# Designs tried in a protein design chat: VHH binders against Uncharacterized protein AF_1353. Part 23

Target 1, 325 residues: Uncharacterized protein AF_1353, of Archaeoglobus fulgidus (o28918)
Amino acid sequence: AEEKWKMKVIWHVDTSGEPFMDLSPDGELAAAVDWNNAKIYLVKPDGESVVFDIQGQDAVKPVVSGVALKDGVAYVLGSYEDFVGIRKYSWNGEVGEERHGWAGSVSDNILRSPSGNHLCYLITIDAGKQELYCDGVKMTLGGDYYFLNSVSDSGVVVISSGDGTHVFKEGNEVLSFNTSNVVAYKDRVLVNEEDFLRVYDLSGNLVGEKEGYTFSLTTLLRWTLLPTERYIFRYEPLEDTHVITWDIKQVETLPGFPQFANDHFVVTSKNGVLHCYSLKDFHEVFSVEMPEDDGLIKLSDDGRVMLVSGENGGYWLYVSSENNF

## First folded at step 12 (VHH)

Design P5 (from G3 with S31R H109Y; framework vhh_gefurulimab)
Fold by ESMFold2-Fast, scan of step 12:
Structure P5 (fold): chain B 325 residues (1-325), chain A 123 residues (1-123)
Amino acid sequence: as target 1 above (325 residues)
Amino acid sequence: EVQLVESGGGLVKPGGSLRLSCAASGFTFSRYAAAWFRQAPGKEREFVSAISYGGSTTYADSVKGRFTISRDNAKNSLYLQMNSLRAEDTAVYYCAAGPRYFKSLTESYYDYWGQGTLVTVSS
């Protein structure tokens, strides 16, 4: 009764296995992987869906490591029968592959930048050798095993090992750190370092810092710190979500854990409820009961379409009442 | 080459404790979810505990409060601290890892398995 927007479920599927999903920034297409059945669902905000068998003609079920949407195409990163890489799906069917390695190579992870203008994925070819592909450009990595932490709309790419991080732009390493908790936003890098949150530009200049504002990667590969154009959202145990500006001043506290943020909205979860707040004034735009105790959340730029998973699979697509007429 | 090698099993009396170790080689263990499964004589293999890349843990109801899973990513190692052991904990314990960063209760989820280590709880 007091909520400005009413969100309703227009599409749901029961799946099992690790959740992999993406929602286009404009909300026009959702992608969701049924990991155990090796299927991908593509869903529109009117509830229409298509499903494709990721296994295809392979004798061996693929091992999916992620999905990203770019220009109406779902890029499914996997370890397939005789290669590792990408199978691509559009609404009208499979549109191609990017094939690397051989049987026994392993897919690692895939990320797109928030707007979708950059896409990177990481694979392990064999022991001690990984390949990073960004916008079709290959980089060979060795000496350690890396994880792809973040890709920014400015083309900044962050990879980390257990104790070290490398930051690239246009194929050139611009920064390195002796810590694994590093994420990028545009041309800035946020670093968990010596019990500080530190913000660096790409020249290595310290732009700001705050003691005790550390962050980490949690279950479902969620960061406890979410940067946006105007604000950074950070989870503080027992105090919920701190809203901080880029000069590192706290301006607000929002209830719950920050699940997702874009340049217009932040979604937090508390006591089994998802709450969406406008970044203009932090008024609550909508709330919905979570279908599962924990999961992934992705929201369209206009806040009208939301994709939610369970922690072990299952997907729900929510749309505002205004999107259904 | 990916290998997992368990150690630390043995004979212990009811109420005793054991710490199992799993050493990973050929990959950076810290990037993968890992789990312990066990197989008792004459039974199917069952889930015991799992830990994600981010360190979140899950336990089977039968071991919750008694067992603790942990990892040391710098040492490429997984551990299972087993306290208040019971006769029904007697089993071969298997370390499992990959292919993902997130944990699962499902045996078929994991691509890499150790050879197993025997734990016998008897008076």
Scores: ipSAE 0.007, ipTM 0.315, lowest interface PAE 8.8, mean pLDDT 86

Design P6 (from G3 with R100K Y101W F102L; framework vhh_gefurulimab)
Fold by ESMFold2-Fast, scan of step 12:
Structure P6 (fold): chain B 325 residues (1-325), chain A 123 residues (1-123)
Amino acid sequence: as target 1 above (325 residues)
Amino acid sequence: EVQLVESGGGLVKPGGSLRLSCAASGFTFSSYAAAWFRQAPGKEREFVSAISYGGSTTYADSVKGRFTISRDNAKNSLYLQMNSLRAEDTAVYYCAAGPKWLKSLTESHYDYWGQGTLVTVSS
């Protein structure tokens, strides 16, 4: 049997308010927002950190709606004193802004694709009018209130309202659904409609389908389904995590609730413990006690760096004891 | 200045009814999803009900069939009609607004909050 990795907490901060965080795919930079104090922490896997005041020179505290890391820069989406949009921070300080709207506009959410090659954010300008920005390109939305659900490495963008979903690629709508439970992975679209789990390609061809996967209103879209290159991870209350292939066949069951997956690892939580499994053979590579019961989890592509939040703030950065710093 | 101001809380007997109101100002309320959350003494905040920009509603199982959420966009107002009240409904009730998914039961997905109004259900 293989020896398990030992994960050690090398950085921690107490914060309050909604947790917003990101971890670069290579694990070299973590970003964490202190929502109530309007501060951003940038942290390296050796435990070095810097902190910046997101409010800056503004008289009004910003309302932060998300953060994403791209090419060593943290993109902080917020409703600022005179605009809505992005403030950008590198290790050496603020490096720019993207300004839209005015006082009274509101930021919605920000997502990057798993590799970071695509970055999208959504803002509400006024009644019935939103603007979606993807890689600097604006799309105006109207007629309903939308939320950004997913952005894939192939540039597929999923937006949903309470009553439906639209799927875009390169500015063109390619698919639509009368459900909000839709997520993209590369050029594949995964849909959970009440009792069915379905996979579509971007031409609308059904790739796989299975009845018996009931949609739950007690969980959010991104917390019910985690797609990766080889597998989809889905929680079933009595059976824990189902490991499902893209033709919708269950090949494995893992204990606990699936918190995060990348193309190499999946992290589940059970009884206050985080368990990380390799996607090569599903052997457990490490386990750690959770600092708090619920929170966000992000893991580097090599599995050696993990960022964990509390439900109402607080952040912990874990690194493998085998990491050479 | 973004504000949500709750009103209508008070003391009511079990089986009674109460209507809560939330007045929004400083932003375009009609563009937002809105929700009611509550917090009982010594407990964490829990979801009660939400209403979308388009008027679609969702309810916590504990209040389904007893509470009705509604909105009046012309008046920038959100309402919660509470019927068949129980002792376990005693809590501070918070109005929340957010450009978030309609079916979110998680308080952290709402960007704006009121200061709360106390509802006490007691004989």
Scores: ipSAE 0.000, ipTM 0.180, lowest interface PAE 15.3, mean pLDDT 82

Design P8 (framework vhh_7yz9_2)
Fold by ESMFold2-Fast, scan of step 12:
Structure P8 (fold): chain B 325 residues (1-325), chain A 120 residues (1-120)
Amino acid sequence: as target 1 above (325 residues)
Amino acid sequence: QWQLVESGGGLVQAGGSLRLSCTASGFTFSKYAMGWYRQTAGNEREWVAFISSGGSTTYADSVKGRFTISRDNAKNTVYLQMNSLKPEDTAVYYCAAYGSWLRGPKYDYWGQGTPVTVSS
């Protein structure tokens, strides 16, 4: 007699090219970029949508590197005709820009923390020189080509190169590692090093470890390890999703590959079906056939709104029916 | 496993042309933007050209009008057509994938590069 809901597609658009999307944690706004047509869609959970041209007055199509939602505004990271940086869109239209670099600079990636309290983006000014912007504060990087791995709700920022990782909080480097497989959750850092999963606090104290529990970033830029408040979800090939505690003890196994987790739910995919499980007792809340294989998935904190992309673009917004059956 | 393999470098006279190729395997090539970088002795690597997944191109000011980047998604290959070559174009050329965890032309996953020498 557990609560169940049926998810239904209330909005869909066909696009092509790389998917860039975000869903607000409260589920009140979805953002989806049609990069090949230089458009951004903003969508509400009642199916109402607006669309804006992100090319504007530019003679050339912008190169989009990502989108993030913060306080009802979509931040579109791109390499535009005369600058690199952000174009901002609210439900009522364009609300501004953050202009950096010059013609020839390149945008890299954008991440927000799970709550949206922190937002960072990375740009390349020239080969080997990058600028990281976090909540309006600039940090100049050099020597290596960095990727923005993770931004936590506590303001922990993780950047990595092929040779290693640097962890910052409030502009200060607090930790470094000789591996690129590092993610943060609040004031904790999870590290794949020397064939161990290791968990560190920001003072460098080891909180937990387990040999053989490796994790990595996939080609769709998803981590095979998803930390939440109570649990960490890790994909074990041939055994599906392991549910582990912060002291690195396995307590459950869930079918499929972990696609997304928040503090209330985890979504796994198996045989073309998305399965959503409650973190209270791991009962299945809903299941939905994937519209396309290997897309991206984002779920609202209450589990009632889900945004799904296709492998070749395309976006589907799912909303629960209010049946307690 | 994924790979990037560069080819097409060599010795050429000033004013000549070369076409560099970079073939990708192990990832969905069509989803990634691709770029070319070069490194000269004693200097840091510099970005040369960029092509988006949809085919939009951007060039460094030093190569605009002389170099053309293109891609063939059916062959998982990105090209750099280098015309009107100058002695200052002498460098080792590297390709890179953007929008992925594959970052940095110094690493194994970027390949070994292809050397280009332009004589006066």
Scores: ipSAE 0.006, ipTM 0.265, lowest interface PAE 10.2, mean pLDDT 82

Design P9 (framework vhh_gefurulimab)
Fold by ESMFold2-Fast, scan of step 12:
Parts: sequence; C-alpha cells; structure tokens
Structure P9 (fold): chain B 325 residues (1-325), chain A 123 residues (1-123)
Amino acid sequence: as target 1 above (325 residues)
Amino acid sequence: EVQLVESGGGLVKPGGSLRLSCAASGFTFSSYAAAWFRQAPGKEREFVSAIKYGGSTTYADSVKGRFTISRDNAKNSLYLQMNSLRAEDTAVYYCAARPLYFRSLDEKQYDYWGQGTLVTVSS
C-alpha cells in the first residue's frame, strides 16, 4: 500500500540552450524545444516521438521564447524571420501560425492556465509598444516594459512592469499592486508586498496575510510559491517547503525546494533528488535522481508522467512503471 | 534599507592578487543568490561569477581558474578572490543580489546592486 511508484526514463534528448517545455495535464503529450537547433519534439507517454523543424523555410534562425500545449497542439512563441508570434505543431506537423509585427519585433513570454483552457502570450512590436494576446484577443500595452506573470483557470491574467502589477479578467483591469511579485490562482491573487504574503479576492478583499512569507520568480521563470486548490507551497530557507492553507496557516513541512505543484501532487528537489508527495496525506509517492541541476519540472495530474529539463536544455520524460493512465 | 557595500578595490601589478568584499544589509542574504559583474572603461557590463545561496558557483570563461567566489552567510558577506590578475581585469567591480534560488548571468535579473569598487591592474 505504501509502495512507491517506480518512475523510469522512457525518452530523452540532449539539447543546448535555454529549456522550453510543457506537459499536458493528462500526461498524454509532452512538448520540448531544442532552441539551438530550432526543433520541437512531441512525445507520448509510451515513448513515441515526432520532431519538427520550427525554422521552416526561414533563412534566419528563430529566437524561441517559450512553448505551451493546448488541445493537443504545441504553441511555439518566437521571433521569426518576418514576424513575431506563434507556430503551431500537432502530432501530424505544423497546423498554423499567428503572425504579428515585423522582422524587428521581439517575443517576450507565453503562459497557459494549469488546465490549458486559457493561453496568453506577450510580444514587443516596437520600441515602447507591446501586445498581449489572450485566447485570440489583443490588448495593446504602452509606456512600460511588461512581463506576463500568470494566467489562471478562471481567466485571470497578471502582467507586471518594474514595481507595478495589473490584474485583468475578461479584458478588464480588476486590481493593481505596487509590486511585481503577484501570481493568480483561479479567482485569487497572491501578492508579495511590504514583507508580507497577502491573498486577495478579485474584489480587492484581503483573505489572508503573513509577515515574512515573501516569494519571487526564479531565473527559469518558476515561482518560489506554488498555489493549488487546497494548499500553497512556499520555500523557506533553512526549513525547506512550508505547506500553507489559503488562510495562511502552516500545516506541514516537506524537504527541499518546491519545483511544481498541481491539485494532487507537489514535487520538491533536495540534494540532487526529485521527491513527489501526494496532497492527500503528504506521503512520498516517488523519488528519482535529477538528471540535471536547476531544470524545469512538469507533472501530469495523476502523477504518472513527469517531464524534466536541464538548465542548459536537455529533456527527460519519466513514466510510472505501472503506466496507470 | 536594502544595501550592498563593496570594498577591497585598488591598484595592483599584473600577476598580483586582490580580494573584494561585499557586505549585505536590510535583507536575509543567506536566501539570495549573489554575483560579481564588472565594467571596464568604454565597455558594457559583463558577468564575472555567481554563487547560489547554497554555495554552488558559476564563472565566466575569462576568469575560470583565477577567480574564486565565496560567501559567509553568518556575516552577510560575499567575496571575490582574484589571483593572477591581468591588465584586462581592470574594471569597476559590482556586487549584485537576487532573491532567487537559481544563479543568473543576466544583469537584468538582479534586483540589488552595490556602488562598485575600482580595480586597476597596471605596471
């Protein structure tokens, strides 16, 4: 009953450059970009894979800024030869593009909501002019340089610039903050302000707060605070991962740094090992040695499929030996 | 409130050694990644070395084997031991910190910066 799952690598590829990857919530499709070779890999949990050239007919190598999976299609955000935007890849090949700007335009970043129901990407069209695309709807931004912080399953979109953040829902700004460390989960926003962790609803009501519970964004654009349906996971130096409830009460401590969480599992890293814990009772479901330090980790909703990247690229797809999905 | 104060810069002859220090205050230094950057006259700022709060290090190719970055979390301090100095190492050296788990080579990812300390290598 307490037997740990045995996770094994069923697929890997050696790449170079910054990692860009995504794993569908059901674990049925993984997407991994080899930025330096301008290739995208799509991989199934049985180990079948296909690879496509994202440069296409372009004479200029694209600059890739991210990838997101939605409905079996990989959306590759990039600065391409004559446009900035998206190239779309399905298992059967390229299935479309979203073209914006011109040769001098630059891609910024792309995020999907945890379920994949919402997808946003940010581009810089010209000096002082950015465009945010969410589910095909354009917002023109100007005056500051913005970064896309988070997209929630309720359609909440968070963008920040310098020390300021704007929160949108259905195209309308609902909240703003004088801090850049803001993430959304469903219809709530978590804010690092004035040495507090604060939780707000979309009407601006304070739901909870705690002094000293700060959080930030990592170099690989991972937050050090991970919200889920029942718990929030926060890294505390010297104590590792604190498990806190939405009214900001600590209920558990888990070893290591929190790398990824969904509504069923949390994955932490400690001393070169990835540990997966069930949110039912925080028992350890599996552990595997990390192939590379400080990579990205994505886990399927059922915990049976895990995609891991290296800090310099390189990708490893782990699947439970029971293959229960 | 948050401050990084650098010291240890000066004039040294080629082949000599110098140790730079950076004192952090106003934040929990042990939970921050820290780095040294440098800027030579008329050039852009470049990465020198970084250290995670847990002690793992990264070095620019131009300084590997000659420079050593270290930290003392109990003293909220960052150090750069510079050996076998060359004329090309002449620059203003900056201490930088970010409240992030991972090391970064990109200066734009660092939130806190020191005032800089001048290192001149000449004979």
Scores: ipSAE 0.000, ipTM 0.204, lowest interface PAE 13.6, mean pLDDT 83

Design U1 (framework vhh_7yz9_2)
Fold by ESMFold2-Fast, scan of step 12:
Structure U1 (fold): chain B 325 residues (1-325), chain A 122 residues (1-122)
Amino acid sequence: as target 1 above (325 residues)
Amino acid sequence: QWQLVESGGGLVQAGGSLRLSCTASGFTFRSYAMGWYRQTAGNEREWVAFISKGGSTTYADSVKGRFTISRDNAKNTVYLQMNSLKPEDTAVYYCAAKPWYHSGRDTSYDYWGQGTPVTVSS
């Protein structure tokens, strides 16, 4: 029997400014930033929510660069009055800060690994000087402007500049590439290289390749290529989503643009509708009308909770219908 | 192609004022945070002031209370009003644009102007 369920909106807020949001892998906590008003919402799947003022006692409104959830705590990366770094919020209140730099420093971006076991953020201390923090460990960068590109559950960290990419594990550079389009999944890296999609292990061995299967980052940090345990999902113009194996063989085609994937589900969008497919057999589990044409999508590991942002920073939390067994 | 064009630099006496302008083209200015940086001969660039997409401002400790950064999204321009200038403020001033998120390879990195020289005499 094919499992299916309906999703319904149980929480919504209309915000303004850049959308920053995260959903815990277990679906038990969502975090959504009202960028223009310097507020963060924490929301549970029963619709209960709390809101915090991220400006706090500062005279200057903070500039937020991202949010990530780890162990029930929301890490808000920002440029604050006297520092750059993190303000932390739990359901029960503010629980701490990680303070770096000085009033002139600027925040760049923050990423967690899919499970939340690893969390990294990047800050610019001064022009040409950056610091990368991963699980509390600092790495100093210089000479070029870097961006935090990917963090994997195996602790692989990818940073890129316009001219290249560096891949780290446990503080050691293990691989480098002359391209900025590199993402990690566990102990593998996927590289857009010389008009090929290439897959490497951390020893530099080529696992698979295919000419023309290129990928890139798009609006709102969406990759046109999403790796999972079993499959890689790639958007192919005119053919929608190609489902490929790790040796780069196509096994399926799904309608629409791939918005999000975890090890159990993939969510595609087509004509204003979000479709969720099980990775077990690619049967459709649910479909729901998208509140706006473009936005970020996050789905819980069990497929029962979904967080969606709008272009203007609004947020919608979807939960599966209750089942009385 | 993107471009940042600075203007307003020049020679000024200590205690004087100067206003720098930076006009952007070739990208969606209102979606970018803007900053001012300065560089002296033989030294690395140092950050001076920052303004967010929403208009929030931050300043380096060395210029706080003397400099004011502002933006006019209708004119695609960022300004740096420099008051109570000191000889130590002598530098080439650069404006830069920084996205808050990756928007692809062409728009994910800091954009820089050519710089405008400022000389403060004692």
Scores: ipSAE 0.000, ipTM 0.198, lowest interface PAE 12.2, mean pLDDT 83

Design U2 (framework vhh_8ghr_2)
Fold by ESMFold2-Fast, scan of step 12:
Structure U2 (fold): chain B 325 residues (1-325), chain A 123 residues (1-123)
Amino acid sequence: as target 1 above (325 residues)
Amino acid sequence: EVQLVESGGGLVQPGGSLRLSCAASGFTFSKYHYIGWVRRAPGKGEELVARIYPRGGSTSYADSVKGRFTISADISKNTAYLQMNSLRVEDTAVYYCARKGYWSPYTEGLDYWGQGTLVTVSS
């Protein structure tokens, strides 16, 4: 199909270092970290922005390992001068912090659920000791080194080590697997297990499976499989993006690698171009040239605001210009 | 090929110092969450003695080595170091360099360990 929207860059900043960014589902606020300069940018879809020094009055430059937006506030996960944890920024400035550990503790990663109603972050307090915080509730982890894989809108939390994965809901372990390639969507869990893609409910019942439909996590912390309410998007190296139903039946093929999906749109990248498709009929809504060869992409629920990063920094905010005229 | 190569081990007297180096090839430190030093001594399992987030220099240490060991990383050289001061007989072990990514498909794939370098603290 033919694209209808023209997406224009309304805000750009040059940064260096690992990209960390988030875009609110309604598109009203974007957050982007200048890793090298220890700054956080908050940007509105009209192009207005504010910037804050994450370092503040600290003598030591912080190490940022993630950012998430919740209720108009950016939660910046980092290793700071005197602690590890969160610094919170609103449009009007710093509004709080969550302090853990000590100067030598290390932040791991932060994830929010797609709607933002759940937020979890993982930190390493000392050698061999990690703490997972979900909606303010602490869980102490030890023995293995864990990673926070996934947080769903139903409050399902997935953590993995090299030896396996644990799935929690309301603080209780509901499922475990001998694989680290596990993601949750609402009350469903997708597992790469024994060369199968398998879908389980939280009682451990198998809902669907397909041999050879494996998935993994790529550089920039992106899964090669993106679940949404109606479809799952999976990258197939020889055929690009397969569009799959929850009983694991392919219904469509889209060009490129799936970068981002929500309940209304999927964005793929191919040959340096980002293509956005409507999930209603898979017609192409817009396309734009990628500013860099690879990067993070986030799109608002209505498809009108898109935040893009470079692989090693730099951020671009796109807004549909057609709706403003 | 992915490799972590340790060097700098040897025989040292109690109270002495050694600096271990870990050179990486086949991957870039900036794409991994931490680089750590793990030791294995007779009668003990693996002990993570130090870790660093290479991009920012944030470090942590086991209580047994805190104040005596310093971990550092040079991102441009893709190399990590462990400076060991005030060495004790109980520090005698094979020291391994290990990497940890943000995510792991399996321990043997992402949690890569080098060949190790022997440190002997003896008179």
Scores: ipSAE 0.006, ipTM 0.301, lowest interface PAE 9.8, mean pLDDT 83

